# VH-VL binders against B9 domain-containing protein 2 (B9d2), part 31

Target 1, 175 residues: B9 domain-containing protein 2 (B9d2), of Mus musculus (Mouse) (q3uk10)
Amino acid sequence: MAEVHVIGQIIGATGFSESSLFCKWGIHTGAAWKLLSGVREGQTQVDTPQIGDMAYWSHPIDLHFATKGLQGWPRLHLQVWSQDSFGRCQLAGYGFCHVPSSPGTHQLDCPTWRPLGSWREQLARAFVGGGPQLLHADTIYSGADRYRLHTAAGGTVHLGIGLLLRHFDRYGVEC
Key: E = the ipSAE of ESMFold2; O = the ipSAE of OpenDDE; V2 = 0.75 times the mean of E and O plus 0.25 times the DockQ between their complexes.

## First folded at step 17 (VH-VL; framework fv_greziprubart)

Design Gk4 (from Gc2 with light chain L55Y; at its last look DockQ between E and O 0.49; V2 from the best seeds 0.00; counts 0 for: pae O 6.5 > 2)
Fold by ESMFold2, look of step 17:
Structure Gk4 (fold): chain C 175 residues (1-175), chain A 123 residues (1-123), chain B 112 residues (1-112)
Amino acid sequence: as target 1 above (175 residues)
Amino acid sequence: EMQLVESGGGLVQPGGSLRLSCAASGFTFTDYYMQWVRQAPGKGPEWVGLIRNKADSYTTQYAASVKGRFTISRDDSKNSVYLQMNSLKTEDTAVYYCARDEYGDWIYAFDIWGQGVLVTVSS
Amino acid sequence: DIVMTQSPLSLPVTPGEPASISCRSSQSLLYSNGYNYIDWYLQKPGQSPQLLIYYGKYRASGVPDRFSGSGSGTDFTLKISRVEAEDVGVYFCMQALETPLTFGQGTKLEIK
């Protein structure tokens, strides 16, 4: 079996108007992928930006996968949450991106979408296995309207991801 | 490695038909929208159309220049997307690319492209 | 349909020097949600296009930080802070606001 090690961190976030932010994250893979060590999801601590507008989490990611093939490459889902002084939490932004497929160190800047109104709860629960799925009843004349009309631009999540590949010779990948 | 590989190109006469295939590997194909883009010799790219994933009922959209003549379909069990081209015109001569739409309708960002196949429509 | 116009159409540069490519749209690409819906692609000689920038400023995976995007509304710029030999090719902007998706005519970047 080929192996992938995803080693890095969720560094932080910029561009959110809310204070006291934390990030929930999850990783989705196809059926051919097995997690050998680590956990598929986690949550950062809360941080309040003090210098500039960047929340800093430095939250480690350390995942080790085995795979039977190249299908179903890992994909990250990110939820940025705000917490008020009463401890109430609200989804401030949702984003997703794929884990890079090239060995080495990568910096990722992931956009987020801030849900509006009732979509906040729906987007927080939107799980498709590899991307968001939102349910709505309205007729939309443009395919993009289902997302754009119900969300606003959020901030950006910054990640540093190192990728180590082993035993990919069988699939024509030099590692 | 994430890859898209097109096949099925070639020479065809005006009014003829041709079916292009695009095989995907290295990612969860069923989750992504797929796009077709073409590039005539010496010109910039031209969007041809898209097909959405199963969650969005495999809906399609087409450029006006190909609507009614081209049909995009997909087979998730074979990790493949297809472009059926009917009633071909000389203006359809181009290199045809399939592309993965990383974010779907959120952004329309084409992060993975195939190598392309040449379709030549001439007498 | 939204028309995308690039300038210049040909851009010779000296290696190590900066380059700028502009793209203008016939309509605003800034949607009410606050994002600009524009991508930048590079097509190296004999290759298919590759994504450089989306939402006007976000670098795609694997794109060096010498590439940056800026602008809003109808006027957008792709900058390369220090051009390298592997940067040669044709650069395209594409509006991602609405279908039909439309590309600029391209800017050929050449090493002098």
Scores: ipSAE 0.586, ipTM 0.843, lowest interface PAE 2.1, mean pLDDT 86
Fold by OpenDDE, look of step 17:
Structure Gk4 (fold): chain C 175 residues (1-175), chain A 123 residues (1-123), chain B 112 residues (1-112)
Amino acid sequence: as target 1 above (175 residues)
Amino acid sequence: EMQLVESGGGLVQPGGSLRLSCAASGFTFTDYYMQWVRQAPGKGPEWVGLIRNKADSYTTQYAASVKGRFTISRDDSKNSVYLQMNSLKTEDTAVYYCARDEYGDWIYAFDIWGQGVLVTVSS
Amino acid sequence: DIVMTQSPLSLPVTPGEPASISCRSSQSLLYSNGYNYIDWYLQKPGQSPQLLIYYGKYRASGVPDRFSGSGSGTDFTLKISRVEAEDVGVYFCMQALETPLTFGQGTKLEIK
């Protein structure tokens, strides 16, 4: 089978008003993808920026996949959470970004949004995977439009991602 | 490598029809909205229309200048998007581009473009 | 329709010098979610347009940091800190707030 190795890190985040931040993340793939090594989800440590507005996590990502094709390419779901002085956690923003499909090293800046409506429902759907979906069936807007209507601007999550591809030619998969 | 490749352009008389194809490779085509943009000689780009993905029921939108004459469709099994152009006018002469909409990040930005295909409408 | 107005239309620049392009919209592109729905594209000679900036200030993948976008509401600016020969082409702003999507007239950047 063709193989995809995703090596990188969640570097940190900027543009958040909250002082103590951590990130929950998940990797989503199509049904034809098999995780050979690594974990599909994780959580960074909490960081309180001392200089500037950058929260640093340097959280490693190391995923090895086997795949039969290009469909269902890996994508990351990111949740930035704040922790107050009492230890209470609140969602500060969530984002979605595709893993690059080009071999090599990539710097990714993932903008986030803060839900204004049903937080739990939106988060649950975001973590289900399977790509973009209609979140609110009671509206006439597209999924993307509904997303815009029920979110506020958040900060940006910064990632460094390396991509290695193997044996794609053997299985008629062109990249 | 992620890419889009248009085909099907050429010379056609006013009132004629033409069908453009755009083949996608190197990414999960089914997740993305697809856009058509055209550019007349010496002019800036003009938005033609869009087609949404399966999750949004493959709904479409068109510019007023082409509405009723052009139809956008897609075949996810072939990783392709199409532009059926009917009742063509001389004003439709342009290079036609297909582009990927960065829907994955809930952003309306065209991050991947095809090389473009020339459509010439002339008597 | 939202009208996008760019200035200048022609921009001769000496290599190494900074460049600035303005784009004004006929209505605010700031959405309720706090993002400005404006993109910047570069079309190099003989090539297809390529994305430079989205949401008014975020650089697309592979775009050098000498490019930056700023502004909010109806007034936006694309800046190049130091112009290089490879930056020659026509720059377009585009509003992505609502359909129909509309482009500016374009700014032709040339090397002096």
Scores: ipSAE 0.019, ipTM 0.624, lowest interface PAE 6.5, mean pLDDT 86
ESMFold2 (binder alone), look of step 17: mean pLDDT 93; pTM 0.943

Design Gk5 (from Gj6 with heavy chain T30S D31E Q35H I107L; at its last fold request DockQ between E and O 0.57; V2 from the best seeds 0.00; counts 0 for: pae E 3.2 > 2)
Fold by OpenDDE, fold request of step 22:
Structure Gk5 (fold): chain C 175 residues (1-175), chain A 123 residues (1-123), chain B 112 residues (1-112)
Amino acid sequence: as target 1 above (175 residues)
Amino acid sequence: EMQLVESGGGLVQPGGSLRLSCAASGFTFSEYYMHWVRQAPGKGPEWVGLIRNKADSYTTQYAASVKGRFTISRDDSKNSVYLQMNSLKTEDTAVYYCARDEYGDWLYAFDIWGQGVLVTVSS
Amino acid sequence: DIVMTQSPLSLPVTPGEPASISCRSSQSLLYTNGYNYIDWYLQKPGQSPQLLIYLGKYRASGVPDRFSGSGSGTDFTLKISRVEAEDVGVYFCMQALETPLTFGQGTKLEIK
């Protein structure tokens, strides 16, 4: 089968008002994708920036996939959490980033949305490996509008991702 | 490769009808909102409409210029989105693109486009 | 409908030099959640448009870091730090705040 290596790191995050942050993450793929090595989910350490706005995690991502096709290309789901002085954790932002499909090294900035109201609790309960979507179809608002009404702009998660492709030509898989 | 391939364009007289098809491959089509965008010769793009995914009940929206004449539909089992164009006018002449919305219900951003198909409405 | 106005409409640039394209919206694209809902697209000669920037400042996958988006409210700017030959084409801004989605007139970037 064709092989995909995703090697990189969750570097950190900026633009969050909270001072103590960590990230929960998950990788989603189609059914035709098999994880050969690595883990599909993880959690960074907590960082409390002393100077500046950047929280640093430098959390490694090392995934090796086998795939029969391009369907279900990997997507990274991110939850940024804050921890207060009492150790209480709250969801500060949710977002997702598509893993690049071009071989090489990529720097990615992933926007996040901070859930508001009851939506915040709902999203917090959702596993990062299954990004929650509102299944309610409102006649008044588009899907995009619906999410906008229940979110505030979060910060940005910064990622560095290297992509290696192997044997795609042998199996008739073209990128 | 993730791609969209359009078909069904051509020459049609005013008042006629055409049906455009857009076939998706290389990604989970059913998860994404799909858009149609057209571009008249020498002009900027014009948004035609969208169709949402199953989670959002396949709801559609249209530009005022095509509302009542154009219909967007999709068949997830065939990884395809369609644009039925009725009562065509000369001003509908354009290259028509189907586009994938990368973020769907979060925001509008078209990360994958078809090659485009020419529709010419002329007497 | 929200009207998007770009300037300039023609932009001749010497390779290696920076370029800047402005886009103005008839109403604010800054939503209550704090994001600016504007995209930038590039249509290279003979090709379909491709996404460069979304939410005003985030680069799409595969977009070189020489591209950057800035601005807020009604005034936005796309910048290219060092123009390359492959950057030739027509650049469009698009408001993504509300339907109907609307595009600017386009800015044609050419090499001098």
Scores: ipSAE 0.706, ipTM 0.892, lowest interface PAE 0.7, mean pLDDT 91
Fold by ESMFold2, look of step 17:
Structure Gk5 (fold): chain C 175 residues (1-175), chain A 123 residues (1-123), chain B 112 residues (1-112)
Amino acid sequence: as target 1 above (175 residues)
Amino acid sequence: EMQLVESGGGLVQPGGSLRLSCAASGFTFSEYYMHWVRQAPGKGPEWVGLIRNKADSYTTQYAASVKGRFTISRDDSKNSVYLQMNSLKTEDTAVYYCARDEYGDWLYAFDIWGQGVLVTVSS
Amino acid sequence: DIVMTQSPLSLPVTPGEPASISCRSSQSLLYTNGYNYIDWYLQKPGQSPQLLIYLGKYRASGVPDRFSGSGSGTDFTLKISRVEAEDVGVYFCMQALETPLTFGQGTKLEIK
């Protein structure tokens, strides 16, 4: 059985106007993927940027998968949350990207969309359903406006992801 | 490895028909929007159309140059997207690519492309 | 339809030197949410296009940091800080704001 190790960190975030930030994250895979160790989701500590606009979390990601095929490659979902002066937490940005498919070290910069109004709650629940298509905005708008009109540009989440592949040669993949 | 492989190209007379297939592997095909993009020899790419996923009811959109003549469909059980081309014209001669749309309607970004298949429409 | 116009159409460069490619759109690609909806692709000889930059400034996975995108509204630039031999090919911008999606005509980067 082929194995994938995803070892890295959620380094931090830049470009958010909020001062106290943390990140919730989740990884989704296809049915042929089995998590051998680690947890599919997690949450960073809160950080308040002191110099510049970068929040630093250095939150480890350490996941070990087995797979019986190449379908359903891991996809990362990110929620940046803020805590306001009243202690209330609000979703400040939602983003997503694939885990890289090549072995080695990768630096990822993930854009986010800041939800407006009622979309904040729906995007906050995106980890349960796995993607932005869980939002049912198409009853009001068509095309790109189904999502973009309900959001503003958010900040960027920065990740360092190391990928180690084992036993993919039996599927014709050199790794 | 995420991969798209086109097939079904060839030589066809003007007014003829041809059906292209694109087989996907290495990702959860059913959750992604898929596009067709073509590139005439020596020219830049031209977007042909898209098909959305099941959650968005498999809706399609087409470039004006092909609307009414081309039909995009998909079969999620076979991880495949198709381009049915009818009433072909010589200006349809191009390499045809299928492409995965990483972000869907959030942002049209084509992070995976097939290697392309040549369609030649000539008398 | 949004027209994308690239400049220059041909760009010979010496390895190690910088390169800059310009793209102008017929209407603003800055959406009300604050993002510029433009992508950049590289098509190496005999290959399909590959994504370099999206949302005007974000590098796709595996793209070296010598590639950067900038600009806003209707004027956009792709920069390569130090050109390497593997960078040869045709570079395309594409507007990602609305369908029909439209590409620039391409800039051929060659090593002198």
Scores: ipSAE 0.702, ipTM 0.876, lowest interface PAE 1.4, mean pLDDT 88
ESMFold2 (binder alone), look of step 17: mean pLDDT 93; pTM 0.953
OpenDDE, look of step 17: ipSAE 0.055; ipTM 0.721
ESMFold2, look of step 18: ipSAE 0.637; ipTM 0.860
ESMFold2 (binder alone), look of step 18: mean pLDDT 94; pTM 0.956
OpenDDE, look of step 18: ipSAE 0.007; ipTM 0.564
ESMFold2, fold request of step 22: ipSAE 0.410, 0.407, 0.345; ipTM 0.784, 0.787, 0.762
ESMFold2 (binder alone), fold request of step 22: mean pLDDT 93, 93, 93; pTM 0.953, 0.953, 0.953
OpenDDE, fold request of step 22: ipSAE 0.612, 0.601; ipTM 0.873, 0.871

Design Gk6 (from Gj6 with heavy chain I107L; at its last look DockQ between E and O 0.62; V2 from the best seeds 0.00; counts 0 for: pae E 4.3 > 2)
Fold by ESMFold2, look of step 17:
Structure Gk6 (fold): chain C 175 residues (1-175), chain A 123 residues (1-123), chain B 112 residues (1-112)
Amino acid sequence: as target 1 above (175 residues)
Amino acid sequence: EMQLVESGGGLVQPGGSLRLSCAASGFTFTDYYMQWVRQAPGKGPEWVGLIRNKADSYTTQYAASVKGRFTISRDDSKNSVYLQMNSLKTEDTAVYYCARDEYGDWLYAFDIWGQGVLVTVSS
Amino acid sequence: DIVMTQSPLSLPVTPGEPASISCRSSQSLLYTNGYNYIDWYLQKPGQSPQLLIYLGKYRASGVPDRFSGSGSGTDFTLKISRVEAEDVGVYFCMQALETPLTFGQGTKLEIK
């Protein structure tokens, strides 16, 4: 079995107007992938920046997979949430990024989209099982613009991702 | 390695038909919209059309220049997208690329392209 | 249909110097959500296009930081801070706002 180790962190976020932010994350893989260690989802602590408008989390990502092939390569799904002083939470942005396929250290800047109105609630519920269930569903609208129509720019999540590959020699990938 | 491989190109006479295939590997094909883009010799790219994923009911859109003549389909069990080209004209001569649409309806960003196949329509 | 106009169409550059490519759209690409829906692609000689920049300013995975995008509304710029030999090829902008998706005519960057 080939193995992939994803070691890094969700550094923080910029460009959100909300204060007191945290990030929920999950990882999506194809059926041929098995998680050997770590968990498929997690949540950062809340950060309330006192100076500036950047949230810092430095939240570790440490996942170890086995796979039968390159199909279904891991993809990170990110939700940025705001929390008020009473502990109530609202979805501030949703985004996703693919785990790089090259060994080494990578810096990622992930744009997010803030769902408007009832789409915020629908997207928040889609992550109950550790992944999106309603991201692409739209019974109200048709055509290519439905996600853009229902969103505003949410800000950017910053990640540092290291990738280690083992036993990928049969696929022409150097470990 | 994330990869798209086109096949089925070649020489065909005006009015003829040709079917292009694009095989995907290294990613979860069923999650993505797929695109066709063509590039005539010495010209910039021209968008041909798209097909959405299963979650969006496999709906399609086409450029006006090919609508009614070209049909995009996909087979998720084979990780493949197809371009059926009918009633071909000399102006359809181009290199045809398939491409993965990373963000779907959020943003049309073609992050993976095939190597392309040449289609020549000539008497 | 949104028309994308690039300038210059040909750009000879001395290695190590900066390069700048402009793209103008016939309609604003700034959508109501606050993003500019424009992408930049590089097609190296004999190769398929590759994505460089999306949403006007975000670098695609694996793209060197010498590439940057800027602009808003109808006027957009791709900059290369230090041109290297591997940067030769044809650069295209594409509007990603609405179908039919449309490309600029291309800018051929070459080493002089």
Scores: ipSAE 0.348, ipTM 0.779, lowest interface PAE 4.3, mean pLDDT 84
Fold by OpenDDE, look of step 17:
Structure Gk6 (fold): chain C 175 residues (1-175), chain A 123 residues (1-123), chain B 112 residues (1-112)
Amino acid sequence: as target 1 above (175 residues)
Amino acid sequence: EMQLVESGGGLVQPGGSLRLSCAASGFTFTDYYMQWVRQAPGKGPEWVGLIRNKADSYTTQYAASVKGRFTISRDDSKNSVYLQMNSLKTEDTAVYYCARDEYGDWLYAFDIWGQGVLVTVSS
Amino acid sequence: DIVMTQSPLSLPVTPGEPASISCRSSQSLLYTNGYNYIDWYLQKPGQSPQLLIYLGKYRASGVPDRFSGSGSGTDFTLKISRVEAEDVGVYFCMQALETPLTFGQGTKLEIK
């Protein structure tokens, strides 16, 4: 079977007004993908930047997949959370990034949005899986406003991702 | 490789009809909004319309220039999106592209494009 | 409809030199959520358009870091720090704030 190795790290985040930040993440794939090693979700440590506006996590990602096809290519879902002085956590931003499909190393900047409405429902949908997460699908608004009205600009999550492909040609999977 | 392939273009007389097809491969087609964009010779791109995914009830939007004449549809079982063009005008002459919208209504950003298909409307 | 106006329409550049393309919108593309809804596309000769920048400043996958987007409101700029031969083509800005989506006239970048 064709194999995909996703090796990298969640480097950190910038552009958030909050001081103490951590990231919850999950990897989503199609039904034809099987995780051979690694974990499908994780959480970084909390970082409180002392200098500058960047929170550093350097959280490793190491995933090994077997796949029968290209459909359902891995996608990362990200939640940036802030922690106050009392230990209370609130969502500072969420977003998603497609894992690159080209072999090699990649730097990814993932924009995030802050939920302005029902946070719990939005978070649940964002991490259920499948394709791009369209929150508030039941809302009767037209066009882009349906989703944008419930969000505010968040910061940016920075990732470094390496991609290794094996046996794609052998099993008739074209990249 | 993720790709889109358009077909069905050609020469048609004014007032005629034509149906374009766009076949998707290499990604989970059902999750994405699909867009149609056209480009007349020597001009910039012009947005034609969009169709949303199943989760958003396959709703559509059209440019004013094609509304009432063009219809966008999709068949998820065939990983295909279509553009039915009726009452064609000479001004509709263009290369027609289908494109994948990566973020849907969250953000219109077309990250994958087909090679385009030429539609020529002439008497 | 939102009108997108690009300048210049023709941009001859010497390889290795920087390039700058301006795009102005007839109304603000800064949405209430704080993002600027503008994309930049490159159409190389004989090819389909390809996404370069989205939300005014984020590079699409595979786009070299010599490309950058800036601006806010109604004035936006695409910059190429060091133009290469492979950068030849027509650059388009597109407002993604509301339908109908509208494109600029295009800027044709050529090598001197």
Scores: ipSAE 0.426, ipTM 0.824, lowest interface PAE 1.8, mean pLDDT 89
ESMFold2 (binder alone), look of step 17: mean pLDDT 93; pTM 0.949

## First folded at step 18 (VH-VL; framework fv_greziprubart)

Design Gl1 (from Gk5 with light chain A96S; at its last look DockQ between E and O 0.57; V2 from the best seeds 0.00; counts 0 for: pae E 3.1 > 2)
Fold by OpenDDE, look of step 18:
Structure Gl1 (fold): chain C 175 residues (1-175), chain A 123 residues (1-123), chain B 112 residues (1-112)
Amino acid sequence: as target 1 above (175 residues)
Amino acid sequence: EMQLVESGGGLVQPGGSLRLSCAASGFTFSEYYMHWVRQAPGKGPEWVGLIRNKADSYTTQYAASVKGRFTISRDDSKNSVYLQMNSLKTEDTAVYYCARDEYGDWLYAFDIWGQGVLVTVSS
Amino acid sequence: DIVMTQSPLSLPVTPGEPASISCRSSQSLLYTNGYNYIDWYLQKPGQSPQLLIYLGKYRASGVPDRFSGSGSGTDFTLKISRVEAEDVGVYFCMQSLETPLTFGQGTKLEIK
């Protein structure tokens, strides 16, 4: 089988107005992908950056996959949360980014959105596999504006990802 | 490798019909919105329309220039999106691209494009 | 429909020098959520368009850091810090705020 190593870190985040931030993350793959080592989800520590400064997490990502094909390539789902002085948490932004498919090191900047209104439903859908599929019940808006009208811009999550590919040539796959 | 491959183009007379196909591979096709974009010779791209995914009930939108004449559909079981073109006009002559929408209704950004297929409408 | 206007339409550049392309929209692309809904695409000779920048400033995967997007509201700029031979092609801006999606006329970047 072909192997994919995803090695890197969630570096931090910028553009959030909240005082204390941490990130919940998940990795999503197709059914043909098997995780050989690592964890499919995690949570960073809380960082309390000064106003205007980057939040730093330096949270390691170390995943080893086996796969028989390119279908269902790994995707990272991200939730940025704020924590107040009492430990109460609130979603500050969510987003997703594809793991690069080319071998080597990559810097990723993932924009986030925060849901407006139905927080509970939005959270439940944020980590659902696949593309952006956040639906709003009783939405009177149609078409292209449906999702945007119920979101606000979040900050940006910064990642450093190294990708190692093994034995893809054996399957006639060029990456 | 993730890719889109268009087919079904060619020469057709005004008033005729043509059906374009776009086959996707290398990604979970069913999760993504798909767009058609065309480009006339020497001109910039023109958005033709979109079809949403199953989660958004496969709804479609079209440019005014093609509305009522063109129909976009998809078959997720075949990883394919289609463009049925009826009542073709000479001004429909263009290279037609299918494109994957990375963000759907959140943004509309086309991160993967097909190679394009030429449609020529001429007497 | 939102009209996208690019300038210049032709841009000859010496390799190693910076380049700047402007795009103006007929209405603000700054949405209430705080993002600017504009993309930049490059169509190299004989190829399909490829995404460079989305939401005005975010680089697509694989796009070199010599490319950057800036601006807000109705005025946007794509910058190339150091033009390389491989950057030759036609650059398009596209508004993604509302349908129909609309493109600029294109800017043809050539090497002097």
Scores: ipSAE 0.134, ipTM 0.760, lowest interface PAE 2.8, mean pLDDT 88
Fold by ESMFold2, look of step 18:
Structure Gl1 (fold): chain C 175 residues (1-175), chain A 123 residues (1-123), chain B 112 residues (1-112)
Amino acid sequence: as target 1 above (175 residues)
Amino acid sequence: EMQLVESGGGLVQPGGSLRLSCAASGFTFSEYYMHWVRQAPGKGPEWVGLIRNKADSYTTQYAASVKGRFTISRDDSKNSVYLQMNSLKTEDTAVYYCARDEYGDWLYAFDIWGQGVLVTVSS
Amino acid sequence: DIVMTQSPLSLPVTPGEPASISCRSSQSLLYTNGYNYIDWYLQKPGQSPQLLIYLGKYRASGVPDRFSGSGSGTDFTLKISRVEAEDVGVYFCMQSLETPLTFGQGTKLEIK
């Protein structure tokens, strides 16, 4: 079996109007992928920046997968949450990105969409199904309007992701 | 290494037909929307159309200039997208690219392009 | 269809100097969600296009910091803070707001 090691960090976030932020994350793969070590989900600490626009988390990601093929390649899901002075948490942005498939170090700047109304609950539950397409969503609209009418622009999450591949040569991937 | 490889181009008479293929490798093809974009020599690119993934029922959209003449299809088991071109006109002469749409209907951003294949429509 | 108009169409630049490419759309690309749906591509000589910027300001993976996008509504700019020899090619803007997706005519960046 081929192996993928995803090593990196969720560095932080910029562009959110809220000032006390944390990030929940999850990684979703296809059925042919097996997690050999690490955890598929996690959460950063809350950061409340005093100066500047950026929340800093430096939250490590260290995952090791085995796979029988390229289908179901890992996809990273990110939820930025805010915390108010009463300790209540609210989803401030949902973002996602595919883990790069080439070996080496990658800087990712992930845009987020701030859910409006009841879509906040739907996007918060996306970790169970894992996709950018909403689970159990009532969609009156098709195409891009499904997402654009129910969200607003959020801030940006910044990640550094290193990728190590082993035994992919029979699938035509050099590493 | 992620790749898209187009094939099937060449010289065709006006009114003829041609089928282009685009083979994907190095990524999970079935999860992505795929587009065709063409570029006539010395001109800017022109979007031809798209095909959505299985989750979105493989629906398609086309530019008005090709609607009714061109058909986009895909075969996820072969990691391939196709462009069937009928009733070809001289203005269809261009390099044709297939492109991967990273985000689908969230936004249309083409992060991987094929090398392109030349289609020439002339007598 | 949304028409995208680029200027200049040809841009000779001395290496190390900044460069600026403008793109104007026939209607606003700012959607009510707050994003501007415009992308920028570079086509180097003999190569297929590569994505540089999406949603008006986000750099694609592997794109150097010297590239930045700005603007809102109908007027957008791609800036290169310090042009390098590898930046030679044709730059295209594309609106991603609605289908049919439409491109500008291109700006050929050349070394003087």
Scores: ipSAE 0.406, ipTM 0.791, lowest interface PAE 3.1, mean pLDDT 86
ESMFold2 (binder alone), look of step 18: mean pLDDT 93; pTM 0.952

